# Ledger of designs, part 24: VHH binders against Probable cyclic pyranopterin monophosphate synthase (moaC)

Target 1, 244 residues: Probable cyclic pyranopterin monophosphate synthase (moaC), of Pyrobaculum aerophilum (q8zyf8)
Amino acid sequence: MIVDISKKPDVFRYARASANADVKKCNTAVAAKAATVASRYLPFLHPLPLSATAWCKDGKFYVEGIAHWQTGVEMDVLFGVLVGLLGSGAVKIENLRVEIKQKQTTPPIIENVNTSEAPITREGDLVASAYGRMKVVNLDIVKNPVEKGHPIYAAQTAAALNAKRLCELLGGPCPSVQHFKIEIITSDSVEVRTFIKARDITPAPEALFSAGVALLTIWDMIKKYEKDENGQYPYTYISELHLD
Short names: E, the ipSAE of ESMFold2; O, the ipSAE of ESMFold2 at other seeds; V2, 0.75 times the mean of E and O plus 0.25 times the DockQ between their complexes.

## First folded at step 16 (VHH)

Design x4 (framework vhh_gocatamig_d2; at its last look DockQ between E and O 0.59; V2 from the best seeds 0.00; counts 0 for: pae O 3.5 > 2)
Fold by ESMFold2, look of step 18:
Structure x4 (fold): chain B 244 residues (1-244), chain A 118 residues (1-118)
Amino acid sequence: as target 1 above (244 residues)
Amino acid sequence: EVQLVESGGGLVQPGGSLTLSCAASGFTFSEYDLAWYRQAPGKKRELVAAIYSGGSTLYMDSVKGRFTISRDNAKNSVYLQMNSLRAEDTAVYYCARDSGYDEYFDYWGQGTLVTVSS
């Protein structure tokens, strides 16, 4: 379910997320935009009036966001990093994590950085596969129903739906998906593999996106139990996400 | 002032049973989710079981079938019945309450020690 927040007060919500990737040009405009619409893609997020910015520095991609609203913004900025890196041509993403989240009664100070847009290119075969791994503290919970539903089943559904929706975020032609499958297993971490076959346009970005969406959906559904006493994620992050 | 006070810890033999309780005050108890966490020496604090305001429950696999979480809204209390105790259950057990408006547990008790050994 989408948790009932009807009685929550508005406070300033801030988060910054980052990931490592080797990309030539950073599509920070796509990242910032994707963060603002993340609730349309991650099924249990509440919509909110997010203001977001993104930048690259020293092999890392960052998104930060604020809202004066009822819910936090960390999942939205994580989604922004994922989509921004895909829009930047990344085929391998490491350490996608929340660096910090805060709430406060006064407006936070946000860095003023210029956004940039890069051409989005698609290279690859008409069959694509991706792998992702997420570190969590409470591994058993992903196999059990929680308040929001069953994390694995929800992630499978969210990934399948989103496999067809990346082009809404990146622009350009959409792959005509002919086959999609996903496997989610729990070992010492949460692992996902996606497989996509498409007709005319490589689905390589969609394979990676679907894997990322699956992991972020699980993260969102279990985040209540992953956060420490200060609402931070010291041990929860997506350690790797890459094309096969 | 939100207050959570655990009690019922102690030394118990393997295979034994123990009941932990957590007395709550300073909030409308029936409206909040409660959880038990535990922390063994040198380990991260980990979820054991949770009970939602609506009464449904969640258990970690390591305790499923052996532990039972329950709540008594009239007494503002949450309980953890621990049966078939094992050495690996040795830890400090904490009662925690969700934030009400954020998705994390922000109020914690001081903990009660459970030691399972011969």
Scores: ipSAE 0.419, ipTM 0.763, lowest interface PAE 2.8, mean pLDDT 89
Fold by ESMFold2 at other seeds, look of step 16:
Structure x4 (fold): chain B 244 residues (1-244), chain A 118 residues (1-118)
Amino acid sequence: as target 1 above (244 residues)
Amino acid sequence: EVQLVESGGGLVQPGGSLTLSCAASGFTFSEYDLAWYRQAPGKKRELVAAIYSGGSTLYMDSVKGRFTISRDNAKNSVYLQMNSLRAEDTAVYYCARDSGYDEYFDYWGQGTLVTVSS
């Protein structure tokens, strides 16, 4: 379910997320745009009027966002980093995490507003697989229904839907998906494997995207138990996401 | 003004039972989710069990079948019935309340010590 926020006050909500990836050109415009529409893709996010920007420096990709609203924006900016890196041609993403989230009564200072576009390229075969791993504190909760629903079943559904929707965010032709499979297991972490077959163009970005969406959906559903007493995520992050 | 006060800890032999209580005040108890956490020496504080405002429950695998969380909204209290106690259950147990809308536990009790030893 989408949590009842009708009693929450509006405050300025800020978050910054980052990940490591080795990309030649950063598509920060795609990242910022994706953050603003994340609630259309991650099924339990509340829609909100997000302002977002993105930048890259020294092998790290950043998205930050602000909203004067009832809910935090950390999942939205995490989604922005994911999509921005895929739009930048990333095939391996590491340490996708929330660096900080904040609430305040005055508007936060925006550190960087300008964004840039890069050509979106697709390289790979017509069959693609991806792997993702997320570190969580309370692994057992992932295997059990929570008040929002069952995290694994929700993630499988969200990933399947999203496997066909990355081109809405990136533009260009969409792969004609012929087959999609997802496996989510829990070991010492949450692990996801996706497999996509397409008729016409490589679905490699979609394999990564669907794996990332699955992990972000799980994260969103369990985040209550993952935050520390200050509302931060010291131990929860997507440690790796890559093509097989 | 929000307060959570745990009681009921003590020394118990392996296989024994204890009931922990948490008395709450300063908020509309029936509207909030409650949880028990525990912290053993040198370890992170970990979730044990949670009970939602709607009454459904969540248990970590290590305590399923042995522990029962319950709430009494008339008495503003949450309980943890601990049966078949093991040495690894030795910890300080904390009662916690969620923030109501920020989705994390922002109010904590002082803790009550449970020691399981021969």
Scores: ipSAE 0.380, ipTM 0.733, lowest interface PAE 3.0, mean pLDDT 89
ESMFold2, look of step 16: ipSAE 0.417; ipTM 0.758
ESMFold2 (binder alone), look of step 16: mean pLDDT 82; pTM 0.825
ESMFold2 (binder alone), look of step 18: mean pLDDT 82; pTM 0.824
ESMFold2 at other seeds, look of step 18: ipSAE 0.342; ipTM 0.708

Design x5 (framework vhh_7zox_3; at its last look DockQ between E and O 0.40; V2 from the best seeds 0.00; counts 0 for: pae O 7.2 > 2)
Fold by ESMFold2 at other seeds, look of step 16:
Structure x5 (fold): chain B 244 residues (1-244), chain A 118 residues (1-118)
Amino acid sequence: as target 1 above (244 residues)
Amino acid sequence: DVQLVESGGGLVQPGGSLRLSCVASGFTFSEYDMGWVRQAPGKGLEWVSAIYSGGSTLYADSVKGRFAISRDNAKNTLYLQMNRLKPEDTAVYYCARDSGYDEYFDYAGQGTQVTVSS
């Protein structure tokens, strides 16, 4: 006899992500919170009851998370690192990657570290542009529709919708966005460039955020093709994300 | 066509051992994560074990230390060695292929019955 098993049973899902950035103080509270709500911003993530922790060490920013759920949490913690670094004032982010992901039947141990909040500040001009580069194993997959749709078109849409939503995560005043542009090209990697004009306050964090959202949307849509034989991502990562 | 054929089930006494096999065809076996799922009479599905394409393994707490999953890519075969069996292990055991998104199984076999009783 055959049983319909279209959904896996719940197990504990764990992931840790990191990136390099030179920031004076790490806003780990914002990072942990952002991870828990990532599905509201990345269009193909499933809502899940995530617990997340963030910390900084030796020039790196980390987020880890667990959930007892059907799907993995690596994209959620990657989003947490992105937002945490933007909330920490980063203007250049390097090597945003998944360090490890696991699934297991017992709760993973998450380190109990002190969280910190940093003042959320904005510096820069009323026009901003950002550049991002993501290394992938399967560049051809990015150029064509996958099971969930076309990665580039989905990324452009997700970035545009998110261009003014970073302040929901960081708090404080939102820039009045007047113009948004995005270009995504595939060379030997996936490259994104965003441009934002705002009326009142600098949209520099939003230029970085929208570029990061575009790349993470692509990653999420192609992730089954990027995993190695151990279910990890040794060759898929956002190598750089910075203001122009 | 993708096919997964389980075998090796049967009746065993508590404390006994049994080895399940799953022969795969119709796809490149070595590229896929594989797993075992079981269903006890009148119960829902319970995930038992997984093995990544690279050989790393993961187990449900209820079977950790007693069961061992393995694969032989040359024979397109997945195994589950079941030791120190308990009556609670009585179930139909299914071999399943992960879709790669961790969201669903693409394919599963018809299952093999394991019954643990004295």
Scores: ipSAE 0.013, ipTM 0.410, lowest interface PAE 7.2, mean pLDDT 86
Fold by ESMFold2, look of step 16:
Structure x5 (fold): chain B 244 residues (1-244), chain A 118 residues (1-118)
Amino acid sequence: as target 1 above (244 residues)
Amino acid sequence: DVQLVESGGGLVQPGGSLRLSCVASGFTFSEYDMGWVRQAPGKGLEWVSAIYSGGSTLYADSVKGRFAISRDNAKNTLYLQMNRLKPEDTAVYYCARDSGYDEYFDYAGQGTQVTVSS
């Protein structure tokens, strides 16, 4: 017979994510904080007691996290990189990926790095459009319901609900969003385009954020099909995320 | 079809040992994390042990030092060596497969009864 089992053991879960971006000053404090609250924004993540750190090095932005918990932390640290780069003023993000994830019975070592804060700076018009592309192994899975629901519908909903929530993470003035559109296309990759109109403050960061949230929601929902035999994601990553 | 078939249960006196086996079919066994759970009469499911696709093991505090989980990927078989058995270990033991989402187990076998009684 088949028995539904609802609990897994706690283990130490570690992940490190990175992306390339050209930013003047890295907001690593907001990245680390965002990783710890990612479950409030990505709809299928569970709250967990994450310890996270972030740093910049040689044109790359990194977030790593550890939890003694039942679930993995790679989606949390990916979210941290996304938000950290937006909080650093990035308008073009490349190769947002999981560098490594691990599960262990002993605690992994995280070496702290310098953290810094910067106020968000906003550049752009009151109408903003963003484009994102995610490489995946299993495009057909994206087009159909999985165990957690339909990836595209969930991504559209998550993006729309998050379109005005970036300032919860970054602080500062928030755009009054008047109009939001999202298109998700599956070709040789998953492509997303967001369009936001706002009143007095450019929604350019929100266009990027909502596009990133859409792609990360899809990634989370299909991740069991994307892992290789070592539990890693060598072929799944957000290759580009930028303003139009 | 995913199948997990447990065996090796039985009646044993306190302090005794048993080795449970679970033969898997219908999936690539070596790619999945696996575990054992148990259910005592009138109680809910209790997690016992897990073994990861990379070979790392973890145990519930109640069995640590007494039970050993292992796997033989060539035989598609999961094992649980149970030593120094106590009456509170009496339960149906289920072999379970991780869902791949790191959230829950998605399949279990029919179970094998372990009874520890004087």
Scores: ipSAE 0.092, ipTM 0.462, lowest interface PAE 5.6, mean pLDDT 86
ESMFold2 (binder alone), look of step 16: mean pLDDT 86; pTM 0.871

Design x6 (from v2 with Y100W; framework vhh_podentamig1; at its last look DockQ between E and O 0.95; V2 from the best seeds 0.00; counts 0 for: pae E 5.4 > 2, framework grips)
Fold by ESMFold2, look of step 16:
Formats: structure tokens, C-alpha cells, sequence
Structure x6 (fold): chain B 244 residues (1-244), chain A 117 residues (1-117)
């Protein structure tokens, strides 16, 4: 399930992730916080003592993080970008990717220390659906068990559980979920569609969140095979994530 | 020097078989896991098969036709390729899975497999 890392050495781990989104105010405080608790939401992440920050520039949202630990931090910062954009009111996210990851014997420098908070806004119908697409190199293995389990079945479960948990990260009342559906298909890419009905407040952020969590769960489960010889992801990213 | 050397590629007709070999040197072979990747014209390198202590993983497109194996005494890994199809045409790479870092950190030069009539 969770890979045995008991004998891996500690090194400084750094990653920076980004996505494109058109948001008016950037909730970078929520993004940084979400990155530090990502292992509570992405089911196969190892817990680690992450320091994270976030910022926006030129239509892009960034999260970076460091830890002196046994595992890399790229999935944590990807999660931070996802949650930060949802906390910023994004309804369309493009090119959610790892820009760079590194490991080194000396502490990395984080120069962006100021974050800002924005109140969450919830607007929309009590029925919401979202679509997401992830480009992967090894599409064929997504349909087969790997060391951590079966990627598609794990992603479906993770998405369903997380559909009810975004409010833990954003604050405010949670939608009373009445119905949740998810479909994951493999075509030229990994595609996900989520559908949520809630009783009381719009679940639109949750539709996006659950779709994003499904894709990130698959990514995490296959990441060994997606990385190049330098440990980077030149061809793996979530190309689009949006409300229908 | 860590080195992986592939061999056994060639030109074959559809439906035939080939065995690819990968000879490893410069490290303790039995302490690592291994995989075969391939790169077809116009595509990125993709995983074909991986072998771990106690398990194997196959791409869906080769499952039932290809078999990965290892011989610790000869410091070698193999890919038995049966019922070859034109779509299996690619440059095939042997790769070492880093036991401490979850990616393949050393790669061979590749061996060409061409399946055509």
C-alpha cells in the first residue's frame, strides 16, 4: 500500500508546482497550509515535515516546499496548488504540473515568505460536475495493480472520501452531499468526470477537488514509472480541470 | 561504473519470438530491481515490464506475450517476447530501479527490435 521507506536516508527535498488559472485574488495561505497536510488527503503519501509557500504571478499559481526527510515533496506541493486555486475561486485550472524537484545535502533557499488570505466564495447550483485530464507516459499500467494497489480503484475511493473533506481545508460549512459519481477512463490520457449533488450549498469546489484528487492519486501511484532519469516529470501533468 | 548493456534485438516477422538480454556490471546486481522500457518512433519511452523481488509488472499491451526474468548468478535480466506484432517495433532499454529513490536511475544504450513482413 504505502511503500516501505524505513531505511531511506534523509536528504533535503525541494519541489515547485504550478498551474494556470484566471483568479481575481490568490489564496496563497490556504495553498501553503494544504501542502503541509496533503498526506491526510492523498492516501498513499508518506507524512513529512513540510515547509511551504505559495504565490501568484502572470496568470500562474505556484507552490514550493522543502523537507529534510525520506521522501520527495512534489505531490504535496501539487496538492497545495489544487487547494489554493479552489480556495481562490478557480473554476478552470490548466497545466497543473511539477516544474522542478530536487534533492540535496544543504537546505534549499525559499525566498517567497509572504502569503495572503482570501475569503472563500461559493456560487453555483446544488448539482455540479467537473472534468479533468492528465497526460501520462505509461497509460497502459494505470489499468493494472502496482506496488501501492490498483490506480483506478484507489482513485475512485480517494475522490469519494475527499468530496466531503474540502471544507476542512477552506473553512466554512461543508456541503451536505446527497449523491456522488465518478468515472475514470483511459483514452489518449487519463480522464475523470465527477458529479455531486448537495442539499444546501453548492458543491462546485468539491466536484473539482474530487476530480483533482483522483488524478493526483493515480499520479502518485505510478510516479516511479513517469519520472525520467533525473527524477523529473517532463511529460506528466494535469492538462485541464474544470467545471462542466 | 554502473553499466547496463542490452542485446538480442533484430528484425523479425510478425508472430515470431525474440529474447532480449541485459548484462549488468559495476554494482551488486541482486540488491536492485529492474525494468524494460521501449521507445517507438514518435513516442516517449514507456514501461514494458518490471521485475521486483516477489512480483512482476507488465504493460497491458504486452501482458501474456512478454515475460521478464532475472538470473542473479549471471547478473542479467531478460525479456522473452513472443507473438511479436508490428506495434512492438521500438528501441528497448534496460533500466535499474533505484531501491532508495523511486525511479529508474541507470539506463542502457538500447537494442532495436523491428517487427515487419
Amino acid sequence: as target 1 above (244 residues)
Amino acid sequence: EVQLVESGGGLVQPGRSLTLSCAASGFTFSEYDYGWYRQAPGKQRELVAAIYSGSTLYADSVKGRFTISRDNAKNSIYLQMNSLRPEDTALYYCARDSGWDEYFDYWGQGTQVTVSS
Scores: ipSAE 0.155, ipTM 0.634, lowest interface PAE 5.4, mean pLDDT 88
Fold by ESMFold2 at other seeds, look of step 16:
Structure x6 (fold): chain B 244 residues (1-244), chain A 117 residues (1-117)
Amino acid sequence: as target 1 above (244 residues)
Amino acid sequence: EVQLVESGGGLVQPGRSLTLSCAASGFTFSEYDYGWYRQAPGKQRELVAAIYSGSTLYADSVKGRFTISRDNAKNSIYLQMNSLRPEDTALYYCARDSGWDEYFDYWGQGTQVTVSS
């Protein structure tokens, strides 16, 4: 469920997220845009007026976001990194994590950075699968209803709905999805596998996107318990996300 | 000064019971929610149980064996631990849910529970 924030005060909220990926060109414009609309894709995020920017350097992709609002922005910027890397052609993403989040009473200062676009290039078969793994501290609550609902059922539903929606974010030709499957298991981490069949163009980016959405949905639903006493995530991150 | 003080830990044999207590001071106790966490050697702090207005949450490994409760008149939180196992050996922390920031913002120093044969 979308928890009640009606009485939370507005403060300046900042977060920066990153991931490692080997991409030829960084689509930082799509990453920044995706962060601003993340609540339309991750089902338990509250809408907020995010300002976001993105850049890449030395094999890492970054998104940062700022809002004067009631809720933190770390899930929004994580989503921005995911979509930005998919828009950059990534087939393997590692260490998708929150580097820092903070709140403060004065506006944060951010650098002006130029952003770039690249149209997505789709290579592959009409059948695709992806694997993702997320490290969490509180694995035992992922299998149970939490305050926001049941993490695994919510993630399965969010992934299925989102399997058709990456084109809204990236543009270009959209695969006609004919079949979608997802399996989520908890071993020593949260693991997800997605499988997509499409009629016309490869759904390889959608396999990866839906796996990422599943993991981010679980993360969002358990994040209260994953944060340390300073509100940071020292041990929670998506360690791998790749095509099979 | 916000303070949470755990007590009631000790050495117990498998299958026995123990009650942990957490005394809170320096704030209006009834306005907050609480949790118990534990940390075993070589592991991170993990949630054991949480208590919110009218509801509770338990880790799977302790469901049916542990019970969290609160007493607003005594500004105290409790963890009743039954059917203890060696795997329950850990330092147990009481924590206050921030209510606003979606994390636990104050923690006690912990009380050791050791379950051995």
Scores: ipSAE 0.276, ipTM 0.705, lowest interface PAE 4.5, mean pLDDT 88
ESMFold2 (binder alone), look of step 16: mean pLDDT 82; pTM 0.821

## First folded at step 18 (VHH; framework vhh_gocatamig_d2)

Design y1 (from x4 with G100Y; at its last look DockQ between E and O 0.98; V2 from the best seeds 0.00; counts 0 for: pae E 3.5 > 2)
Fold by ESMFold2 at other seeds, look of step 18:
Structure y1 (fold): chain B 244 residues (1-244), chain A 118 residues (1-118)
Amino acid sequence: as target 1 above (244 residues)
Amino acid sequence: EVQLVESGGGLVQPGGSLTLSCAASGFTFSEYDLAWYRQAPGKKRELVAAIYSGGSTLYMDSVKGRFTISRDNAKNSVYLQMNSLRAEDTAVYYCARDSYYDEYFDYWGQGTLVTVSS
């Protein structure tokens, strides 16, 4: 379910997310845009009027966002980092995490950063697979229905739907998906493998995207139990996301 | 002033039972979700069980079938009935209240120690 927020007051909400990746040129425009529409792709997010900026520095990619709204913005900025890195040509992403989230009564100041675009390059075979791993504190919750639904089944569905939708965010030609498969395993972490076959152009970015969407969907569904008493995520993050 | 006060901890033998209580004050108890967490020495604090304002419950696999969370809205109290206790259940147990406006537990008690030992 999409949680009922009808009684929640508007508060200024801020979050910053980051990940490590080796990319040559950062597509910060795509990242900022993706963050603003994340609720269209992560199925349990509420729509909100997000302002977002993105930048990269020293091998890390950052997105921060602000909204005066009823819900926090950390999942939106995490999604922005994921899409921004895919739009920057990343094939391996590490330590996708929330650096900080805050609520405040006054508008936070966001650094103005030059926006840049980089065209997505598609290299690889017409068959692609990806692996992702997410560290969580409360692994058992992932294996059982929670208030929002069953995290694994929801993630499988969200990933399948989103495997066909990355090009809405990045532009350019869309792969004609002929087959999609996902496996989610809970051992000492949450692990995902995706497999995509396409007719015409490599679906490698879609393999990564669908794996990332699966993990972010699970994260969103269990986040209540993952946060500490200050509302932060000291131990919850996507440690690896890469092509096989 | 929001307060959560745990009680009922102690020393118990393996296979024994214990009931933890958490007395709450300073908020409209019936409207909030409550949870029990625990922290063993050298380990991270982990969820044990949760009970939603509507009465539904959630249990971690390690305690399912042995522990029962319950609430009494008339007494502003949440309980953890712990049966078939094992040495691995030794920890400080904390009561926590869900934030009304955010998705996290923002108020915590001081904890009560449960020791399971021969």
Scores: ipSAE 0.351, ipTM 0.727, lowest interface PAE 3.4, mean pLDDT 89
Fold by ESMFold2, look of step 18:
Structure y1 (fold): chain B 244 residues (1-244), chain A 118 residues (1-118)
Amino acid sequence: as target 1 above (244 residues)
Amino acid sequence: EVQLVESGGGLVQPGGSLTLSCAASGFTFSEYDLAWYRQAPGKKRELVAAIYSGGSTLYMDSVKGRFTISRDNAKNSVYLQMNSLRAEDTAVYYCARDSYYDEYFDYWGQGTLVTVSS
């Protein structure tokens, strides 16, 4: 379910997300754009008029966003970081997290940074596998239906759909997907493994993307229970996401 | 002013039972989701159970079958019936109210201590 927000007033919503990754060039333009359309890819997000920017510094990739709207923007900027890093050629992403989210009656102050484009390149075989791990406080919620639906089933579906849609965000030719498989398990964390075969071009970015989308879909569906009393996520983050 | 006041905590032997209550004021109680959380020393605050405004419930696996959350909208109160108590249930228990407009629990009570020991 997309949660009913019809009674919510507009307020200024701000969030900043980041991840660690070692990339040669940062595709911050694609990150900022992806954040603005995240609701088309993460199935339970509400559409909103997001303004977003992105930058890289000291081995970290950042996206921040604002909206004067009915819903928060933290999942949108997390998605922006994920896509931006994939568009930057990342094969390993660590500590994808929300640094801060805020709600206020006046516009937040935003850093004045320019975004840049970088060429997308694809490296790898026509078979790819990825692994992801997300730390959560309330682990066993993931195995049970919540208000929005069943987190694991929703994540499996969202990942499969998104495995075919990364090229919409990055541009260029799309892999012709021949097979997709996903396994989601709960241990001391939420773990995901994706496997994808494609015909003509490597689906390595899609393996990472679908794993990330699965984890972000679960996060979105359980976020009500993961936030602390200040609405922040001190203990919830994607600790690792990498090609196998 | 929104207030949530827990009561009913105490010392209980293993296998015993205890009922916690949370009295709410300062808001339209029937419109909100409510939850019980707990925090043991040195641990993070964790969800125990939730009850939605429509009456449906959610339980963590560690308490499922032993604890029951309920609400009484006429008394503006939420309850946690705890049966078959174990040492690992020792914690400060908090009631919390879901935000009307956001997706998190924005108001919390002061907590009530439950100690389960031989």
Scores: ipSAE 0.347, ipTM 0.729, lowest interface PAE 3.5, mean pLDDT 89
ESMFold2 (binder alone), look of step 18: mean pLDDT 81; pTM 0.817

